# Ledger of designs, part 18: VHH binders against q9rw55

Target 1, 281 residues: q9rw55
Amino acid sequence: PQVEQLARQKMWNLAERFVAGESIESAIQAVQALERDGIAGNLDLLGEFIDSPAKCTEFADDVIKLIEAAHAAGIKPYVSIKLSSVGQGKDENGEDLGLTNARRIIAKAKEYGGFICLDMEDHTRVDVTLEQFRTLVGEFGAEHVGTVLQSYLYRSLGDRASLDDLRPNIRMVKGAYLEPATVAYPDKADVDQNYRRLVFQHLKAGNYTNVATHDERIIDDVKRFVLAHGIGKDAFEFQMLYGIRRDLQKQLAAEGYRVRVYLPYGRDWYAYFSRRIAETP

## First folded at step 4 (VHH)

Design s40 (framework vhh_7w1s_2)
Fold by ESMFold2-Fast, scan of step 4:
Parts: sequence; structure tokens; C-alpha cells
Structure s40 (fold): chain B 281 residues (1-281), chain A 116 residues (1-116)
Amino acid sequence: as target 1 above (281 residues)
Amino acid sequence: QLQLVESGGGLVQAGGSMRLSCAASGFTFSYAMGWHRQAPGKQRELVAKISGGSTAYDDSVKGRFTISRDNTKNTVYLQMNSLKVEDTAVYYCAAKLYRGSFYDYWGQGTQVTVSS
């Protein structure tokens, strides 16, 4: 219908600042533009709620197509996936479908020297995701698969320490889901302080750390910490979202820091973006 | 899958020469390869890089070090001449597979000690 088409067109005008288009080709072009500024990409294929095993496998197939296209275009296949989108929690032939599909995705990325970040979701998926992450690191190596820890969760400091035997690549975030106070800090100051603890402990452990924040106070604290502890600029990177604080992204890259930008793309951006707007009264 | 194996390090007197070799296996392509070094108590630094037909060097080694690549053997060399005590470090071979990538693939390192 024309009403839906008109609404989609108007929403695109708003979303185009934050979404790298609807196609693999547009996403790759956006990464190439960032690379001209010394900034690397992290590609995220947007998906609606995926509830059937067949659709989860089709989504995984599309991620593999993205990996192949990035390689063909001369870009490192660096991709984030949510295990729920590829079938986590759905059993097929005695195995978790998400784990089965993640293996296919990571194997293809590894073939091209790429990397897959297993995005963390709400607190109910932390246990299974970290278990599957450990399995996948054992099969493919920490240089090809990483995961996310969220500073808003009380458990995250313990989770970080429990993974040190893997020498894991971890993306540190504050957390974006609405969580109960039984599992997450309700106070922003506690979340921010726990974020610093996670980053500093992971860096001191000698593990590659992705500092994913736009918070300049935290960024400045990380800069001072690495200088004080003799930690080189090759041991970590700053990560930010596409279209947010592009000035800061360019500044950090110009200062010689590694910078990576999370680039969402895909046809399902409209549903995703509409939900974001609807959640704001 | 990509493995980088360094060889050719050791002990040498100041004014001497040494050649380091880095054999790469597992991939048939890379955008750039380089030699980094880390001296005790210092941050790791890039000393020489090669990308296509282009080479670049840190000011501290210009005129003394030469990086070269044999694509047939998938091996990168660092020829070090007129060695100084300050060149003492662990030398690391590193590869960047794509133009916009970081140096994400590293060898184990090889010790070079230059005595006075």
C-alpha cells in the first residue's frame, strides 16, 4: 500500500544517517568510505524477529553471502551476529541450531581471515551464549570469533575473569536492554564505573579489548590507563556506532588509535527503526 | 590459519649485520607485511613495511634496514646493517590482509641482541 510506502520513505530520511543502506553493496561502499578516513567497519545485517528454523538458516546464508562479498571487495569480513537470529535455543538433530549456523558463518569468515563478533542480548541468553562462545573459540581460535560483555550486569566482571584462559577478544558495552535491578545496575554511575573495571581488567590481562562507547570521559580514562601501563595501540580499539559522533571517530583515528564503526544495514531497517520510535512515548 | 614464522635472530656485535626471515603460510594474499620490534620497557613499534611495490621505514632505521619480499616463497626479509646497541629488541613479523585492516596476524617474535 501507498501509505506504507510513503511512511517507509519518510522513515528512511531519518534512518539514513544511522543505517548503511538496504543492500550488501551499499554496506560495503559505506565501509570503503570509512576506510579512507582510517576507520574500520563492523557489519551487522538487520533482521526482524526470526522464529522459524528455516528463516534462521536463511539469515545465516545471507550473512555468509555478506562475508563472501566483503572479501571480493577487498574488505576484511568483520561481522556481528546475534545467535538468536541464526537459531540459538532451537534443537535440530540433538544440536543447537544457532551453534550449527554460527559454525558455518565463522568457518567462512576464517577462510578469508575475517572475524565474527557474537553480540550479547538480554540477560537470559548470557549463559548459553558464553558457553557457545567457549566452544567456538576452541574450534576456530580467538582471532576469528569474539563476544560482548555488558557492564550493566552484575555478573560481567566474573564472566570476564572466567574467560581469561581463552585470551578472548571482547567488545565491552554498557548494555542496551531493559533489565530488572536483580541482575543489572539501575544507576548510570555504577554502570559507567563497572565499564571502566571491565576494560581495565581485560587490558591488564593481555586480552584484545574493544572499547565500544561514545562516552568521552571513559575514552579519556582508557587513553590515560594504556599510557600509564605501557599498553600499545595494537592491543585494543575504540568502537562507535555509524552516524554517531563522526567527529570523535575521525579525531581518534587521526591520533593513531584503532577505530571501528558498527554499521547496521538491510531491508528490515524499517521494522527495527519503527520499533525504536514506538518505544519512546 | 595464517602462520608467520620468524628466523635469523641472535647475538651480534655493534656495526654488524643480520637478516631476519618471515615465512607465511595459510594465505596466498596480503595487502601489507611489516616488521615491528619491542625493546624492554618500551611499546612495540613498526620499523619497516612493504605493500605492493612500496616500502616505508621508521626514521631510526632508514638507510640501515631494508625490507624485501619473495612472493614465490611467501617470505618477507629484513636486512639489518650497521646494527646499534639500541636496535636490541624482539622483532615481530606482522601481516595486514586487507587495505583497511589492522596488523592482526603476528609471528612469535625473534630476539635480536646487539652488544657493544
Scores: ipSAE 0.559, ipTM 0.777, lowest interface PAE 1.5, mean pLDDT 89

Design t01 (framework vhh_7w1s_2)
Fold by ESMFold2-Fast, scan of step 4:
Structure t01 (fold): chain B 281 residues (1-281), chain A 116 residues (1-116)
Amino acid sequence: as target 1 above (281 residues)
Amino acid sequence: QLQLVESGGGLVQAGGSMRLSCAASGFTFRYAMGWHRQAPGKQRELVAAISGGSTAYDDSVKGRFTISRDNTKNTVYLQMNSLKVEDTAVYYCAAKLYRGSWYDYWGQGTQVTVSS
């Protein structure tokens, strides 16, 4: 409708700072611009209303097209996916469709020396996602597939320790979903302290750690921790969101740290962006 | 699957020279090759890199170390001259497949010990 068209046009004036456009081509151009500043990309294809098996498979096909396009453009295929968007929880011939589609995506990324991050969602999906992560690491190797742990969840510290046998690549985030106090810390101070525990323990275990935060206090604490423990700048990276603290992204890269920016793109940006704004208090 | 194997290394006296070799097998289309080092209790650091016709060096080794490659053998070398005790470290060969990627492929490392 006309109302949505007008709202979308106005909203794009705000969203264009935070979304890398609607196409694979625009997303690749955005990554290339970041690479000129010594910053790597993590591409995220936005998907809304992916509710049927056929649409989940179509979404997986589009992710594979992204991987192929990144490789063709001389960019490492580094992509984040939500397993729910490729069919997690939907049975097809006795197997989870999300797992089946994730295998196709990771196999294509591995062919090009790429990497797939399995994004974590709300608390109800943690068990199945970590189980599928273990399966996929066993099949493809920890150098091609990683996942996310959320410091706002009480369970995350134990989950991190349980994965050490895999030598896993994990992206540490605070968490973005509205969760009940039965599973998540209600106080920001506890979330921030648990974030530090997750990062420091993962680094000490010798596992590749993605420090995904804009919080300068945490970033400074990580810098001091790695220096004190002889942990090289090649054992971890800082990750930030596209359009947020661009100054800090450039500063860290100039200081010799690895920096990667999460770049959401796609035609479904409006619904995604509107939902994110509405959920933030 | 890309594999990197270092050779060379060992004990050498201060002021001496040493050459490290890194043989690559598997996926050979890579953006850059580099030599990193790590001393006990120190952060791992990039000391030399080669990409296409260009080379780069850390200030601490500039003028003393030279990185080169033999494309027919898929081998990268690090020639180390005027060695200092502080050059003592485990040296790692690493590959960067794309311009915006990290050094994600690593050799096992080779020890270089420089005595006074």
Scores: ipSAE 0.169, ipTM 0.619, lowest interface PAE 5.5, mean pLDDT 89

Design t02 (framework vhh_7w1s_2)
Fold by ESMFold2-Fast, scan of step 4:
Structure t02 (fold): chain B 281 residues (1-281), chain A 116 residues (1-116)
Amino acid sequence: as target 1 above (281 residues)
Amino acid sequence: QLQLVESGGGLVQAGGSMRLSCAASGFTFKYAMGWHRQAPGKQRELVAAISGGSTAYDDSVKGRFTISRDNTKNTVYLQMNSLKVEDTAVYYCAAKLYRGSWYDYWGQGTQVTVSS
């Protein structure tokens, strides 16, 4: 519709702070700019509600093109995907299409010494995503594939412990979906405290931990925790969203911490941008 | 996969010399190789790095340590001269595959103890 196109066009000047453009080329340039400040990228091709098997496979092909372009540009292919965007839950020839396409993507990343993070979605996808994560770690190794745990879910602390046999790389987030109180903490204080529990337990277990938050209280608590427990700056990283608290990103990098920025790009940026605006005051 | 195998290390007297070696196998594309160390009660730190024809050193070892590479053997060396008691640490070889990546590939570590 025309009204949507006009609103989309007029919002780009505001959205360009949070989105690395619409093309692979612009995303690569944005990562290179971050790297000049000692900050790494995590590239995310935007796409939601991909409904056909053919479109899911096309999306996977575009992720593979991104991986190839990153390698060609001298950038470590570090990419986040949503399994739903590549066909999770769609049966093709007796196999889950998302798992089949994830294998193609991870194999290409592994070829170049890269990494794929399997983004967690709403609570209904946690079981299948963790099952597929175990399968993929077994096939490719924990150094090439990771996943996400969400502190707003009651189940996440138990899920974290259940994965220790894999020595997994996990990105800890508070959670971004609207969830019922039957599965998620309704109070922010409980979400934040459970976030600390997830991070501290994962670090103590000797697992590589991605601390994905802009919350300075939590960041300070993590800094104190790692010093108190002799955990090196090579055992974890801080992760933040593109365009959010750029000052804090630069400060942490200057202090010698590893910092990675989640860098969304693509034509489907409007939905992502709208959520970012809704989450900030 | 990329594997880093360290050799060398052990006991040495203050003022002595020691050479550490790191043999790399598997993935051949590497942006940089480095030597890190972790002393008792301290965080792990980068002491020497080599990328292409360029080298870099931490101020604490500059003029005493030398990093070098033999591309035909895919091996990196750390020559340590005029060793001090405070150089006592576990030394780790590490590889950085891309300019903006970190040292994600690590050797098992080798103990260097400087006595006297």
Scores: ipSAE 0.339, ipTM 0.719, lowest interface PAE 3.8, mean pLDDT 89

Design t03 (framework vhh_7w1s_2)
Fold by ESMFold2-Fast, scan of step 4:
Structure t03 (fold): chain B 281 residues (1-281), chain A 116 residues (1-116)
Amino acid sequence: as target 1 above (281 residues)
Amino acid sequence: QLQLVESGGGLVQAGGSMRLSCAASGFRFSYAMGWHRQAPGKQRELVAAISGGSTAYDDSVKGRFTISRDNTKNTVYLQMNSLKVEDTAVYYCAAKLYRGSWYDYWGQGTQVTVSS
């Protein structure tokens, strides 16, 4: 009703800092604006709860439309997807629907020299996601598909090493889900230290590393590490969320580092924004 | 696959001129091409870029350096005039295939040394 409509209208003044709008066109324009500051985009189509095979396939079709629109606008398609949103774990005629839809998405991105990042979710999806990542890298190449490792999980350091044969592009994050202490570090200090281990080991292995954090102490440690080990600025990038620490994003780009911003967009912005408010101090 | 090969570097006296060439193979079009440089102990920086008919220059070289492109040869040039000792660096040719990409394709680099 009226109360919800007024709340939504008021929230947009705050949300516009964190969300690139509701449409593909607004998302493309936001990427172009970042480009003027030497910053690249990673586009993320926001989806509500997707609970049927038909909705998963429709979402995949919308991601493909985004890839086509980015290419038409002269932008390298760089898109993040959650496999759960395209049907991971749903069986269709003996095949995982998420894997089937991911193939369609990655194939379209590859036509345009683009890249798809397979976002990691809660700990129960790590095994299946890494298995599907290996399959997709074998089919399309590591230059077109990457995935995410979460430093809050005990397993992540071993997972990283197990993937070295693929020479994989990996986005390193701390992790955002509530996890039990049987699988995840309960203390922030351990999560932060494991994040450094993941990044440093991946860089040292010669693998393209996406350093996705707003933590300046970690960023400074990465800067020192690459300088000390002769690792070039073309071997990694810093990634941040749209609207978070814009000052730091511009500073890193001005210093000659590669910077990419995760740009959420779509009609489901209210849910995303509400989560962002809950996480901020 | 895109490959970039630089040529034309070397030793030159302050106040002199030098032209760098970058030959591109393995691709038909790129969104932009540019020249970057890295001086001893410093970070790599963009010096000049060309995209379509538009050019851009770092303030430190504006009025002294000129970037140009020969589409028939798939070659980009950097004409460097009034060279200063501080222009001493390894110069890299780079290509940006798409608007939203970085300069993901790099040449091997060519050394430019400006003597006093």
Scores: ipSAE 0.000, ipTM 0.148, lowest interface PAE 17.6, mean pLDDT 84

Design t05 (framework vhh_7w1s_2)
Fold by ESMFold2-Fast, scan of step 4:
Structure t05 (fold): chain B 281 residues (1-281), chain A 116 residues (1-116)
Amino acid sequence: as target 1 above (281 residues)
Amino acid sequence: QLQLVESGGGLVQAGGSMRLSCAASGSTFSYAMGWHRQAPGKQRELVAKISGGSTAYDDSVKGRFTISRDNTKNTVYLQMNSLKVEDTAVYYCAAKLYRGSWYDYWGQGTQVTVSS
């Protein structure tokens, strides 16, 4: 009711620092502002409750509109999607709806030389997502579709190695879901160490690596690692969240590193913003 | 979507000249094209770039290298003059599709070896 609307309105002045607005137009403007600082964008259309096949297809249609708008505005269409939001696990005429909609999205991005990152979700979706990622790379090429590996999962080191035949673009994250100790490291120190292992192994394999973290200790370790091994600044990028550590984003870009910022936008921003605030002391 | 194929590498004596060619195929238009190089154990560096009618060069090659484009052949060239032993590297052709993007499309690379 009214309480939610009042809270939403009162939080907007803070939320605008972390969310690129509610429209495609505002999201495009935010990317263009970042590009003036030498920083690239990764656009994410927010959607929290997409529970029907029709809504999944509508969401996919809106992602395609975003891709077209980015191209028209002279920016690379670089977009992240969750396969669950476009119908992963839902059958439509004997085909997985998420796979069908992902093909439409990636085909449009490829038409414009763009890129789609398939965001990883909780551990129960890892198998199906990696299977669909292999299928999509085979159809569209690794230069147009990537996925995410989460260092908090025990399985991720093995998953990374198993994908080397694809020469895949992978976004390395620590992981943000609540997972049981049977599948994930409960200790932060182990998660951080495994993050370094994933990044270093992927870089050594010659695969494009997205280092998605605000952790300066890890960033510094990556900087030292690439210098020690002669790995070029064009073989990887740092990725951060919009509105978080803008000082660090600008510093890394000024030092000649590739920096990409995840820009959430859309009418469903309240839940995303609330999570950002909860993570800050 | 966009494929880049280099040619023209090889062995050359110091003080000599060499021309590299990069043929672009596919339906994707590029905002800019560039030549990068990487010596063993060193990071890859941008040597020369061309965007529209504008060119730019790294200080290490300025005055010696010239980048040009033939739009009818969809080919970019790097004319290298007064070659030095330090120019020895694998040379890569790369394309940038958007003004604010990075070089996301790369050729396989061509070896240039400059002997004394």
Scores: ipSAE 0.349, ipTM 0.700, lowest interface PAE 3.0, mean pLDDT 89

Design t06 (framework vhh_7w1s_2)
Fold by ESMFold2-Fast, scan of step 4:
Structure t06 (fold): chain B 281 residues (1-281), chain A 116 residues (1-116)
Amino acid sequence: as target 1 above (281 residues)
Amino acid sequence: QLQLVESGGGLVQAGGSMRLSCAASGRTFSYAMGWHRQAPGKQRELVAAISGGSTAYDDSVKGRFTISRDNTKNTVYLQMNSLKVEDTAVYYCAAKLYRGSWYDYWGQGTQVTVSS
């Protein structure tokens, strides 16, 4: 009704700092603005309540439209997807729908020299996501598809090592889901220390590492580590969220580091923004 | 262990209103909660969902149904106004524990019958 629509309209004035709009066009414009500052984009189409095969395929079609629009605008496509949003775990004609749709998306990105990051979700999806990641790397190459490891999970250090045969591009995050203590470190200090272990080991293995954190202490430790080990600035990048620590994004880019910003956009921004406020009181 | 218990279903005349409640117990919170329904001979569909302060509705119920949450009671409500005969269905409360998970926790369902 009117009241809920007014609330949504008012919240957009706050949300526009953290969300790149509702349309592909606004998302592309946001990436172009970042590129003028020497910062790359990672586009994420927001999807909430995608619970049917038809909606999963529609979502995949919209991701493909995004990839085509980025290419048409002169931007090398770099897009993150959640496999659950494109049908992971749903059987269609004896095949995993998420894997089928991911193939379509990655194939389109590959046509334009682009890259797809398979976002990691809660701990129950880690095994299937890493299995599907291995399959997709075998089909398309590690230069076109990557995935995410979460330092809050006990398993992640072992998972990282198990993937070294792929020479994988991995985005290291702390983790954003509520997880039980049987699978995840309950203490922040342990999460932060395991984050450093994941990043340092991946860098030492010679694998492209995306350091996705706003934690300046960790960023400083990574800067010292790469200098001490002779690791070039072309072997990794820093990644941050749109609208968070814009000052730090610009500073790192000015210092000659590669910086990429995760840009959420889409009609489901309201749910994303509400949780973003909750995370940063 | 999360448990969901629905209440508030029953018989109502077309044009009337009904409020469904879903009490969650066994854990402090979930990422999202929603109301699904299944009419005779049709697939189960999501009609309304809430995550934090944000809501989403199926087009067939927009402007007529309102989902809300009382965090102190750990209860989710579905206010159904201007009911139509085609709203007749078993209504299920369901929860997603994590961002990106499926609706893994379900109530037993409550029957809503709208007569003309």
Scores: ipSAE 0.000, ipTM 0.195, lowest interface PAE 16.1, mean pLDDT 85

Design t07 (framework vhh_7w1s_2)
Fold by ESMFold2-Fast, scan of step 4:
Structure t07 (fold): chain B 281 residues (1-281), chain A 116 residues (1-116)
Amino acid sequence: as target 1 above (281 residues)
Amino acid sequence: QLQLVESGGGLVQAGGSMRLSCAASGSIFSYAMGWHRQAPGKQRELVAKISGGSTAYDDSVKGRFTISRDNTKNTVYLQMNSLKVEDTAVYYCAAKLYRGSWYDYWGQGTQVTVSS
């Protein structure tokens, strides 16, 4: 309705700090600005819970257009996708549509030396996502596809260990969904401690680790850990969200650490922005 | 592994000129090359970058510094004109893979001291 559209327009001035615009062109410009400061981008086309097979394939086509545009602009493609947005759980000729569309996306990224991160969603999608991740690593290699583990889930420490045979690139996050206490730690202190366990164990295993947090205590602990264990700055990176702690992003890059910023863009920015507000009530 | 060695640093008076060179142990064709600098107690900053013939400069040096490359000699240069006391720093040559976002290969640095 018009009321919703008007509210959306009024909120853009607050949202523009956290969203790299509505177009591929604005997203590419935002990545180029970050790269001038020695900071990499991780591009995310906004669109959760896309419900029809046709919309899922259209979304995958738009991700491929993004990858082509990044390559044309002289940027190594690095893109995050949610498998639910490309058809995970929908059958197409005896195969999962999400897996079929993910193959198309990863193949295009690999053609340009790029990388696709399979974002993790709520706990009900962990099993299928990790199974599909294993399949895709087998087909394309761990240097072209990665996934996410969430420290708020009890299961994540075991999941991390179960993937060591793949030598996987994993983005470690605390977790952003409301989960029941039967599967997730209700206390922040336990989530933070499990985050450290995931990161430290993954680094010790010799696996490329993306440390995705704005929590300076954890960042400082990671800095101390890698120095104490002789782990090079080429074995991991820090990841942060676009528009959050820009000062810290620049500081870490200036200190010689690899820094990557998650850049959401697209017309579906309202839901993403609403979640950012909800995390800081 | 690509190795980078800087040369051409030293002492120079304000208003003077100096040219730094960076020799690579292998082909630089597939790399973007940059010059960074770090003054005592300050963070390292990117001063000039060259990628496939395209150049970019920090505002503090724009119009005074010129970066160039010779792919045949696997060497990159930084021509520094109208030097200021605040240009005093250790200058580092660095390379990143074409379209990469991070400089993974670094020289050992060369000191540039600009006296008043």
Scores: ipSAE 0.006, ipTM 0.324, lowest interface PAE 10.3, mean pLDDT 87

Design t08 (framework vhh_7w1s_2)
Fold by ESMFold2-Fast, scan of step 4:
Structure t08 (fold): chain B 281 residues (1-281), chain A 116 residues (1-116)
Amino acid sequence: as target 1 above (281 residues)
Amino acid sequence: QLQLVESGGGLVQAGGSMRLSCAASGFTFSSAMGWHRQAPGKQRELVAKISGGSTAYDDSVKGRFTISRDNTKNTVYLQMNSLKVEDTAVYYCAAKLYRGSWYDYWGQGTQVTVSS
């Protein structure tokens, strides 16, 4: 709409703090800047209005171009995708374009020793995404593909345990969608407590754990837990969003912890930025 | 697919020497390889690394341990001299493919026990 078009032009000056530009080149330069401080990147190509098989395949092709560009620039290809953006959902013939496109993306990343994180979406996509994650880990290995569990969902603790046979790399988040109380904890205290349960159980199981939070109380609890249990700094990492708590990112890296920053980029940044402002004004 | 296999661990008397080997297969490129160790109840720590021919060591092993690489065999070595009881640990070979990344590829580990 016109309101979106007008607001976009005004908001770029604020958005540039949280978005790594509109191009692959700008995104790679942002990762290189982080790497100078000992911080790794997780690249996310922003996309909206992906409503056809052709557009989903075009988006997947652009993700593959990103992977190739990262490798060429001397950066580990570490990329997050939403399966919905590459065509998740069975068609009338029982074929899932999202799974087909995910295979192409992960195969290219694996060729370069890279990693693809399958972002979790709203609760209605959890079952299909975890099923496809299991399939993809079986085909490519847990060192090349991971997924996300959301602590706001009641189901997540059980889902985490059910995946232990895969030795999975999981990014733990609180959750960002508005969900009904039938599936998600309405109280922040319960979400935060369940977040700690997910992280501690996953670490104790010997699985690579991405602790994706800006909550310093949780970060401090994780630091104490790993020291108490002899868990090495190579068994987990802290993850944060680009432009948020840069001071904390640098502090953790200086303390010898692994830190990775989620870097959204692309021409479709307005929708992403608008959601960020609505959640954390 | 990068796979790392360690060998050469075992029991040795304090003051003795031991050489660990790490055979790498899979990828044709890597930015760095290193040796890490983990003693019971302690976090895993990096003790030696080799990157583009340059080497670096943790202060606790500097002057006693030497890391080297044979590119023709795709093998990295850790020569350990003047061993101390405190060097007792499981030793892990690790590789990173990119300069700015972490060590993502790990061997199975090899036990080194130093008796007094």
Scores: ipSAE 0.503, ipTM 0.784, lowest interface PAE 2.0, mean pLDDT 90

